# VH-VL binders against UPF0246 protein Cphy_1568, part 37

Target 1, 255 residues: UPF0246 protein Cphy_1568, of Lachnoclostridium phytofermentans (a9kqm9)
Amino acid sequence: MRIIISPAKKMVENIEALPVCGEPSFIDQTNQLLTYLKSLSYEEAKEIWNCNDQLATMNFERIASMNLKTKLTPAILSYQGIQYQYMAPEVLEKDQLEYIQEHLYILSGFYGILKPLDGVTAYRLEMQAKVNLSDKKDLYEFWGSLLYNKLREETDFILNLASKEYSKCIERYVTEDVRLVTCVFGERKGEKVIEKGTYAKMARGEMVRYMAEHKISTMSEVKKFDRLDFSYDENLSNETKLVFLKGESNVRDRK
Key: E = the ipSAE of ESMFold2; O = the ipSAE of OpenDDE; V2 = 0.75 times the mean of E and O plus 0.25 times the DockQ between their complexes.

## First folded at step 18 (VH-VL; framework fv_tixagevimab)

Design r6 (from q2 with heavy chain Q101M; at its last look DockQ between E and O 0.72; V2 from the best seeds 0.00; counts 0 for: pae E 5.4 > 2)
Fold by OpenDDE, look of step 18:
Structure r6 (fold): chain C 255 residues (1-255), chain A 119 residues (1-119), chain B 109 residues (1-109)
Amino acid sequence: as target 1 above (255 residues)
Amino acid sequence: QMQLVQSGPEVKKPGTSVKVSCKASGFTFTRSAVQWVRQARGQRLEWIGWIVVGSGKTNYAQKFQERVTITRDMSTSTAYMELSSLRSEDTAVYYCAADFMYSNSFDYWGQGTMVTVSS
Amino acid sequence: EIVLTQSPGTLSLSPGERATLSCRASQSVSDYYLAWYQQKPGQAPRLLIYYATERATGIPDRFSGSGSGTDFTLTISRLEPEDFAVYYCQQYGDSPPYTFGQGTKVEIK
C-alpha cells in the first residue's frame, strides 16, 4: 500500500530536526522546471504563478538563486499547514517515521512525487500552474504518467488522501491492476456528503498519523479510523471511495 | 525563538523624521519579507509598506509613498522604516512583521514602537 | 484598491459560545491573499489564519477560517476567556496597499 497526500503551500527550512534521507525521484525533471522558470521574465513568471505582486517578487528572487542541492529539509518537515499540523511528523517515533517513509508519498508540482525524508528546498509552484515547457501546457502534461508509474512500481493499492488538484495526476493513469481508493471526510447533509476544507485537511493529516501509529496495511484497518469525531460510513462508501462522516458517532459516546 | 525586536519609543517634532529599527533573530532574515504597519490609539491597523529582504525591493502605500523609506541591513538582520515630514497624525504604534521563506504569511511581529509627534 | 469590511463591529458573547466574524472584500481575492489576526490590548497582532483557511503555528483548533471570493469568515467554535480581543482581516491583493479591515471586537457579554 502507498498513501498519497497533497503538499502545503507554505514551506520552511528545518535542516536540523531530521536528517535528509534520499533525493527526489524526479530531480532531473525538477531541474528542468527550475531552468525553465529561471528563463522567464518577471511578467511571465507571475502569470504562471498566478499570484500577487508580492509573492511573484519573492518567488522570482528565490528562483533566481535556487539551488536544489543545498540547505535541504526533509520533505515531511518542510510543508506547513493544517494537514501537516495534525500529522505532526516532528513528534513521530522512529518506527512511525519508518512507516511513513515506506508508505507515504507527497505529491508536488515542483518535485512531482516525494518521500517523507527526501531533501527539498522551499518553492512555490502548484500542480495546476500553467506552463509552456517542452510542448506541454501545464504541469499535468509535464509530469504525465511518471508519478503514477512510480507508485505502480511499488504497489497495487493506493490510498488517496490528496486533494483533487493533486490526485488527478494519479487518477487519470490508474490501470485495472491497481486499486485507487479515495478517502472522503465530510458531514452528512441529507443524502449528500459535504466536505469542509479545514476538517478534511485535519482528517487527512490525522489519518496519516493514525496509520503510522497502528502500522495500518489493510483497507479494513483504514475503515476503523475514528479520530476527530469521524467514523466510517459503509453505505456511502464503495470500492473506490471510503466515506468518513463527522459527528455521527460521538452522540453515543458522551453517555 | 524567532522574534523581531524593535527600537524604543520616539518623541518627535512636526516636520522631522523618525527611523524605527526591527531586528530579526531566530530565522534566516535574508529569505524573508518585512512589512510595516502602524496603529493610532484606538484605530485600525494601517499598512505602510513592505520590503523583500534579499532584493531590497520595496512597495509603499500611496499615502506614504513620498514620505516613507523602508530599508534593510542583511549583515545585522535589521529592517528599517523611516518616515519624514512627520505630522501629529503620524502619532501611532509602528509594527514590523516578517514572513519566512517568502510564505506570504507574517507570523512574526515586533513588539511595536510608539512614535509621538507633538509640538 | 481592495477594501475589507468586517462585521459586526462588536460581538458580545459569553465564554463557551460560538463566534462568527465576517470579512467582506470589495472585489474577489484569492485564498493567497487573506489573513486573520488577533490583537489584545497593548500587544502586537498575532497571526491566526493565513491563506484564508490555514492555521498559524500554535493556534488552537477552535479557530478556523473559511470563505472565498469576497466573503471570508473567522470562526471561534467555543470562546475561551483569552479569546476576547480585536480581530483583523488583511488582504494581500495584487496591488498595494495590503489593507486591513476595520476590526471586530469580541467582548465578554
Scores: ipSAE 0.615, ipTM 0.865, lowest interface PAE 1.2, mean pLDDT 93
Fold by ESMFold2, look of step 18:
Structure r6 (fold): chain C 255 residues (1-255), chain A 119 residues (1-119), chain B 109 residues (1-109)
Amino acid sequence: as target 1 above (255 residues)
Amino acid sequence: QMQLVQSGPEVKKPGTSVKVSCKASGFTFTRSAVQWVRQARGQRLEWIGWIVVGSGKTNYAQKFQERVTITRDMSTSTAYMELSSLRSEDTAVYYCAADFMYSNSFDYWGQGTMVTVSS
Amino acid sequence: EIVLTQSPGTLSLSPGERATLSCRASQSVSDYYLAWYQQKPGQAPRLLIYYATERATGIPDRFSGSGSGTDFTLTISRLEPEDFAVYYCQQYGDSPPYTFGQGTKVEIK
């Protein structure tokens, strides 16, 4: 089984907490993207980053001096935000780290796919960026089937904890010999399941922690997830979707 | 421990200048941007400008453009905001805030510097 | 300049109640470049939410941000005594200056 998760926009450098234990699998493609980004004017780069002038200025300086091989941070510690806060990778024990290093992949517009302890540098490049490199018109086209083929080499079962923006890189190419199962975290409202983004990010991070702590290897064990007041709902689930419902919401001040 | 420490309170006469310092510690100053804001008693926060520490590039609110200069000293990890031609309306608490590591989220705030411009 | 208008100006509530604070922008804020801050008398602002929905480090999960475009919301699911303060939104998009709303005071009823 392999687990995919999204990156985060916010990244930090933290070289002291865990060791770097590998190089990103597609570092050659990353270097192509870096060379492309270095060739851009400020205005072209700012448009690709789709960001404000402060951040564009900082990132233009960053790519000018970026070195993909020195002063690296383990990917799992570099990404920040709610999902990573709830995953809390810095407090995983040795055997839990071994679990995530074997089972977990982080998707990235810049690196493609990352193992948790792969060495990364901070970057700004979202999967939806409009690049024009090697006759490819965006990053989905640039990465093609490479990311899925990497996963297919290792597993016939992918647990999807990534956002749609990132999981599309895998979903588009899934073949009949691989099962892809998406976890959905939501609240029941009448006959519908309402997914609230903040709770979903919290739950995805907590699910990774849960799986690492219990060394989960089967779908039946995944279904036992019960953190953050979520529980598996078999009636709303199917072969490709595991639905987890939050219990009584703090929104009961009306019906 | 990551923090910003600002210089002490100042009392100034109209027509003079003030220079407020903001010293960073516990994070890589060259990988940050610093914004300056002020707040008069009972008023909203008012943005003055920012500096990207690495390049030294600045941007100022038009209201302050002709009177403010934001600088930094990388050897001391200190940002500065200088406001000239002071008026009584400039009486306020002045804050620095830092965005560490490209996130454009101002996680770190200085304690504030009271600047009083007495008639 | 993007003008941020917060409502209500004052919100009088009791501990345990849900607070909903609104921030409306005069034009669309690109890519969720909206932050929320808490400020108590004599203190610097404290970052609660960045990118409209991301909780800053150390902020309790009773605080959440939502919204997009011109309409943004800060929700405090269950007010604690320490949550009675003034709350500001800030936009940090492509159109400097980085402006703040006028504030919403959350006070004990």
Scores: ipSAE 0.246, ipTM 0.721, lowest interface PAE 5.4, mean pLDDT 87
ESMFold2 (binder alone), look of step 18: mean pLDDT 89; pTM 0.908

## First folded at step 19 (VH-VL; framework fv_tixagevimab)

Design u1 (from r5 with light chain T57Q; at its last look DockQ between E and O 0.81; V2 from the best seeds 0.00; counts 0 for: pae E 2.05 > 2)
Fold by ESMFold2, look of step 19:
Structure u1 (fold): chain C 255 residues (1-255), chain A 119 residues (1-119), chain B 109 residues (1-109)
Amino acid sequence: as target 1 above (255 residues)
Amino acid sequence: QMQLVQSGPEVKKPGTSVKVSCKASGFEFTRSAVQWVRQARGQRLEWIGWIVVGSGKTNYAQKFQERVTITRDMSTSTAYMELSSLRSEDTAVYYCAADFQYSNSFDYWGQGTMVTVSS
Amino acid sequence: EIVLTQSPGTLSLSPGERATLSCRASQSVSDYYLAWYQQKPGQAPRLLIYYATERAQGIPDRFSGSGSGTDFTLTISRLEPEDFAVYYCQQYGDSPPYTFGQGTKVEIK
């Protein structure tokens, strides 16, 4: 089994809680993207970054001096936000961290795919950025099947905990020999499942943590997830989608 | 461990200027942007301007454009805000806040500097 | 200039109750540039929420942000004694000046 998760827009550097234990698998492609970004005008770069002038000014300076080999931070500690807060990687025990390093991949528009302890520098490039490089019209085309093929070499079962923005770079290329199973976290509203974005991010982080604590490797074990008041709903789920409902009264008898 | 420490309180006469300092420690100052904000007693926070530390590029609220200068000294990791032609209405607490490592969030705030303008 | 209007001006509640604070913008604001701060007397603002919905480091999970476009909400699910303070929203998008709401004071009923 391999697990995919989204990155975050906010990144920090120079965190020493965990060591850097590797180089991103697609660093050569990252260098190609960096060279492309350095060739852009301010206005072109600002449009790609989709940000205000303060941040665009800062990032324009950053790419001019960026070095992909120095000032590295473990990827799983560099990304910040609710998903990573609930995953709480800094408090994982050694064997739990080893599980994560074996099973978890972080998707990235800039790095492609990352092991948790790969060394990264902070960057600004979302997967939806419309990078125009080598006749490719966006990052989805730039990465092509490369990220999926990396996963396919290692597993026939991918657990998708990433947002659609990021998981599309895998989903487009899935072949019949690999199961891709998406976890959906939501609330029942009549006959519909309504995703509340904040709760989904919490649950995705907590699921990674749950899996590391229990060394989970099968779909049946994933279905037992019951944290944050979520529980698996068999009726709304299928072979490629596991639905977890918050506040669902699937306790058989509350009396 | 990261912090912003501002200079002490100032009492100024109308028509003079004040220069407030904001010293950063525990992070790479060059990779920061600093905003300056003030708050008069009983009023909302009011944005004055920002500086991107690396380039020194600034942007000021139109209200302050003719009277404010925001600068930095990279050798001392210090940002400065100078407000000239002071008026009694400029009496407020002045804050610096930093966006560090391109995070696009103002996580670090100075403790504030009281500036009192009175005759 | 984007005007942020917070409501209510004052919210009188007891510990344990849910607080819901609104921030409405005169123009659309990207989530990426909407923040919430807490300010106690004599203190600097403290970042609670960035990007409209993300909790800052060290902020308890009883604080949550939501909304988009022109309507944003800060929710405190169960008020603690330390949560009685003034709360401000800020936008810092492409349309300088950056602006703050007038604040919502959460006080003990």
Scores: ipSAE 0.648, ipTM 0.845, lowest interface PAE 2.0, mean pLDDT 90
Fold by OpenDDE, look of step 19:
Structure u1 (fold): chain C 255 residues (1-255), chain A 119 residues (1-119), chain B 109 residues (1-109)
Amino acid sequence: as target 1 above (255 residues)
Amino acid sequence: QMQLVQSGPEVKKPGTSVKVSCKASGFEFTRSAVQWVRQARGQRLEWIGWIVVGSGKTNYAQKFQERVTITRDMSTSTAYMELSSLRSEDTAVYYCAADFQYSNSFDYWGQGTMVTVSS
Amino acid sequence: EIVLTQSPGTLSLSPGERATLSCRASQSVSDYYLAWYQQKPGQAPRLLIYYATERAQGIPDRFSGSGSGTDFTLTISRLEPEDFAVYYCQQYGDSPPYTFGQGTKVEIK
């Protein structure tokens, strides 16, 4: 089993953190992207980043001096946001860290796919960025099936905890020999499930932690996830989708 | 511990200038942006301007463009805000804030510097 | 410039109650352009939420940000005594100035 998650927009560099253990699998492609970004004018880069002047300015400076081999931070500790707060990788036990190192991948617009302890530098590049590189019009085309193939080489079961923006780079290439299962964290609204971004991010992070704590390896075990007031709903779930509903446990107890 | 430490309170006469310092510690100052914000007593926060530490690029609110200068010294990890032609209306607590790792989120704030302009 | 209007001006609530604070922008603001701050008397502002929805480090989960475009909301699910303060939103639009709202005072009822 491999787990995929989204990166966070906010990144930190902490060279004093856990030691880096590994290099991104597609570091050459990342270098290609970096070279490309370095070749851009400020305006062109800003367009690619689709950000405000402040971010553009800072990122432009960062890219100009960026070195992918020095001052590296473990990937899992570089991203900051709700998802990663709830994952709380900094307080994982050794065996839990080993678990995520084995099973968890972080999707990235810049690095493609990362193991938790891959060494990374802070960057700003979303997967949906429109780049003109090597006759490719965006990063989805740039990465192509490379990311999926990496996963495919390792597993026939992918648990998708990534957002749609990132998971689509995997989903579009899924073959029959691989089972991709997406976890949905939401609230019931009639017959529909509404996903709130904040809660979804919380749940995704918590799920990863949960899986690491319990060394989860099966779907049945994933379904037992019950943190943050989420509970598995069998009726809304299927072979490719696991639906967890918030606040449903209380409803069940009332019936 | 990441922190910003600002210079002490200032008492100034109208027409003079004040320069407030903001010293950063515990994080990579060179890879940050610093904004300056002021707040008169009982009033809202007012954005003054900001500086990207690496490049030294600045932007100021229009209200202050003619009177404010924001600078930084990377060797001492210190940002500065100088306000000239002081008026009584400039009496306020001035804050510096720094973003964390180019995140465009100002996580850290100085303790504030009271600037009093009085005749 | 983008003008941020917060509402209500004052919110009187009791501990344990839910607080909902609004920040409306005069024009659309991207999600990673909106932040919320808490300020207690005599203290510097403290970042609560960035990117409209992300909690700053060390911020309790009772604080949450939501919204997009021109309408943003800070929610305190259950007010704690220490939560009574003034709350400001700030936008980092495409270009400066990065204006603040006028603030919402959350006071004890």
Scores: ipSAE 0.714, ipTM 0.893, lowest interface PAE 0.9, mean pLDDT 93
ESMFold2 (binder alone), look of step 19: mean pLDDT 89; pTM 0.912

Design u2 (from r5 with light chain T57Q D94E; at its last fold request DockQ between E and O 0.67; V2 from the best seeds 0.65)
Fold by ESMFold2, look of step 19:
Structure u2 (fold): chain C 255 residues (1-255), chain A 119 residues (1-119), chain B 109 residues (1-109)
Amino acid sequence: as target 1 above (255 residues)
Amino acid sequence: QMQLVQSGPEVKKPGTSVKVSCKASGFEFTRSAVQWVRQARGQRLEWIGWIVVGSGKTNYAQKFQERVTITRDMSTSTAYMELSSLRSEDTAVYYCAADFQYSNSFDYWGQGTMVTVSS
Amino acid sequence: EIVLTQSPGTLSLSPGERATLSCRASQSVSDYYLAWYQQKPGQAPRLLIYYATERAQGIPDRFSGSGSGTDFTLTISRLEPEDFAVYYCQQYGESPPYTFGQGTKVEIK
């Protein structure tokens, strides 16, 4: 099994709590993207980053001085935000860290796909950025099937805990020999499931932690996830979608 | 320990200027942006401007455009805000805050500098 | 310039109660540029929430942000004694100036 998660926009550097244990698999593609970004005018870069003038100025300077080999931080510690807060990678025990290093991948517009302990530098490049490089109209075209092919070489079962923006890089290319299963965390509203953004991020991080703590490798054990008042719902789920509903724990207690 | 330490209180006469300092420690100052904000007694926080430390590029609220200058000294890891042609209405606590490592969040705040303008 | 209007002006509540604070923008603000701060008397603001919904490092789980566009909310699920303070929202995503709301004071009932 392999698990995919989204990155985060906020990144920190120079954390020494865990070692850097590897180079991103597609560092050559990352270097192509860096060269492209360095070739842009300020206005072109600001448009790609889709940000205010303060942040665009800071990032333009960062790109100019960026070195993919120095000041590296383990990817899993570099990304900040509520998903990573609930995963709490800095307090994983040794065997839990080994689990995530074997099973977990972080998707990235800049790096493509990352193992938790790959060394990264902070960057800003969302997967939906309209990068025009090498006759490719965007990053989805740029990455093509590369990310999926790497996962396919390692597993026939992918658990998707990423947002749609990022999981599209995998979903578009999935073949019949690989089962891709998306976890949905939401609330029932009549016949529909409504996903609450921040609660979904909390649940995704908690699911990674849950899986690391229990060394989960089967779908049946994933279905047992019940943290943050979520419970699996058989009727809303299917072969490619596991639905977890908040507050449904009270439903399973009814007699 | 990451922190911003500001200069001490100032008492100034109308028509003069004040220069408040904001010294950073525990993080790479050159990779930050600093905003300056003030708060008069009982009033809301009021944004003055920002500086991107690396380039020295600045932007000011139009209200302050003709009277404020924000600068930095990278060798001492210190940002400065100078406000000229002081009026009694400029009496406030002045804060610096930093966005470190391009995070687009202002995690670090100075302790504030009281500036009193009176005759 | 974007005006942020906070409501209510004052919330009088007891420890253990839920607080819901509103911030309304005069124009749409990207979630990426909306933050919430706590300020106690004589102290600098403390960052609670960034990107509208992300909790800053070291901020307790009882603080959460939500909303988008023109309507944003800070929720404190169970008030602790140290949470009685003034709360401000800030936007910094449009053309300058960056602006703050007028504040919501959360006080002991």
Scores: ipSAE 0.670, ipTM 0.854, lowest interface PAE 1.9, mean pLDDT 90
Fold by OpenDDE, look of step 19:
Structure u2 (fold): chain C 255 residues (1-255), chain A 119 residues (1-119), chain B 109 residues (1-109)
Amino acid sequence: as target 1 above (255 residues)
Amino acid sequence: QMQLVQSGPEVKKPGTSVKVSCKASGFEFTRSAVQWVRQARGQRLEWIGWIVVGSGKTNYAQKFQERVTITRDMSTSTAYMELSSLRSEDTAVYYCAADFQYSNSFDYWGQGTMVTVSS
Amino acid sequence: EIVLTQSPGTLSLSPGERATLSCRASQSVSDYYLAWYQQKPGQAPRLLIYYATERAQGIPDRFSGSGSGTDFTLTISRLEPEDFAVYYCQQYGESPPYTFGQGTKVEIK
């Protein structure tokens, strides 16, 4: 089993953190992207980053001096946001870190796909970015099936905890020999499930932690996830989608 | 621990200038932006300007463009805000805030510097 | 410049109650450009929420940000005594100035 998650927009560089253990699998492609970004004017880069002047200015300088081999931070500790707060990688025990190192991948616009302890530098590049590189129009085309193939080489089961924007890089290439299962964290509204971004991010992070804590390896075990007031709903779930509903346990007790 | 430490309170006469310092520690100052914000007593926060530490690029609110200068010293991890032609209306607590790692989020704030302009 | 209008001006509530604070922008602001701050008397502002929805480090989960475009909301699910303060929103729009709202005072009822 491999787990995929989204990166966070906010990144930190912490050289004193956990030691880096590994290099991104597609560092050459990342270097290609970096070279490309370095060749851009400020305006061109800003457009690609789709950010404000402040971010553009800072990122422009950062890119100019960026070195992919120095001052590296473990990927899992570099990203900051709700998802990663709830994952709380900084307080994971050794065996839990080993678990995520084995099973968890972080999707990235810049790095493509990362293991938790891959060494990374802070960057700004969303998967949705429109780049004109090597006859490719965007990063989806740039990465192509490379990310999926990496996963495919390792597993026949992918648990998708990534956002749609990032999971697209994987979903579009899924073959019959690989089972991709997406976890949905939401609230019931009639016959629909509404996903709130904040809660979804919380749940995704918590799920990863849960899986690491319990060394989860099966779908049945994933279904037992019950943190943050989420509970598995069998009726809304299927072979490719696991639906967790918030606050349903209380409703069940009232029936 | 990441922190910003600002210089002490200032009492100034109208027409003079004040320069407030903001010393950063516990994080990579060179890869940050620093904004300056002021707040008069009982009033709202007012954005003054900002500086990208690495490049030294600055932007100021229009209200202050002619009177404010924001600078930084990377060797001492210190940002500065100088306000000239001081007026009584400039009496306020001045804050510096820094973002962390180009996050576009100002996570850290100085303790504030009270600047009093009185005749 | 983008003007941020917060509402209400004052919110009187009791501990344990839910607080909902609004920040309205005069023009659309990307979610990455909206932050919420808490300020207690005599203290510097403290970042609560960035990117409209992300909690700053160390911020309790009772604080949450939501919204997009021109309408943003800070929610405190259950007010704690220490939560009574003034709250400001700030926008980091396309270009400076990065203006603040006028603030919402959350006070004890």
Scores: ipSAE 0.756, ipTM 0.905, lowest interface PAE 0.8, mean pLDDT 93
ESMFold2 (binder alone), look of step 19: mean pLDDT 89; pTM 0.909
ESMFold2, fold request of step 20: ipSAE 0.651, 0.624, 0.594; ipTM 0.851, 0.842, 0.837
ESMFold2 (binder alone), fold request of step 20: mean pLDDT 88, 88, 88; pTM 0.902, 0.905, 0.905
OpenDDE, fold request of step 20: ipSAE 0.583, 0.638, 0.620; ipTM 0.854, 0.873, 0.861

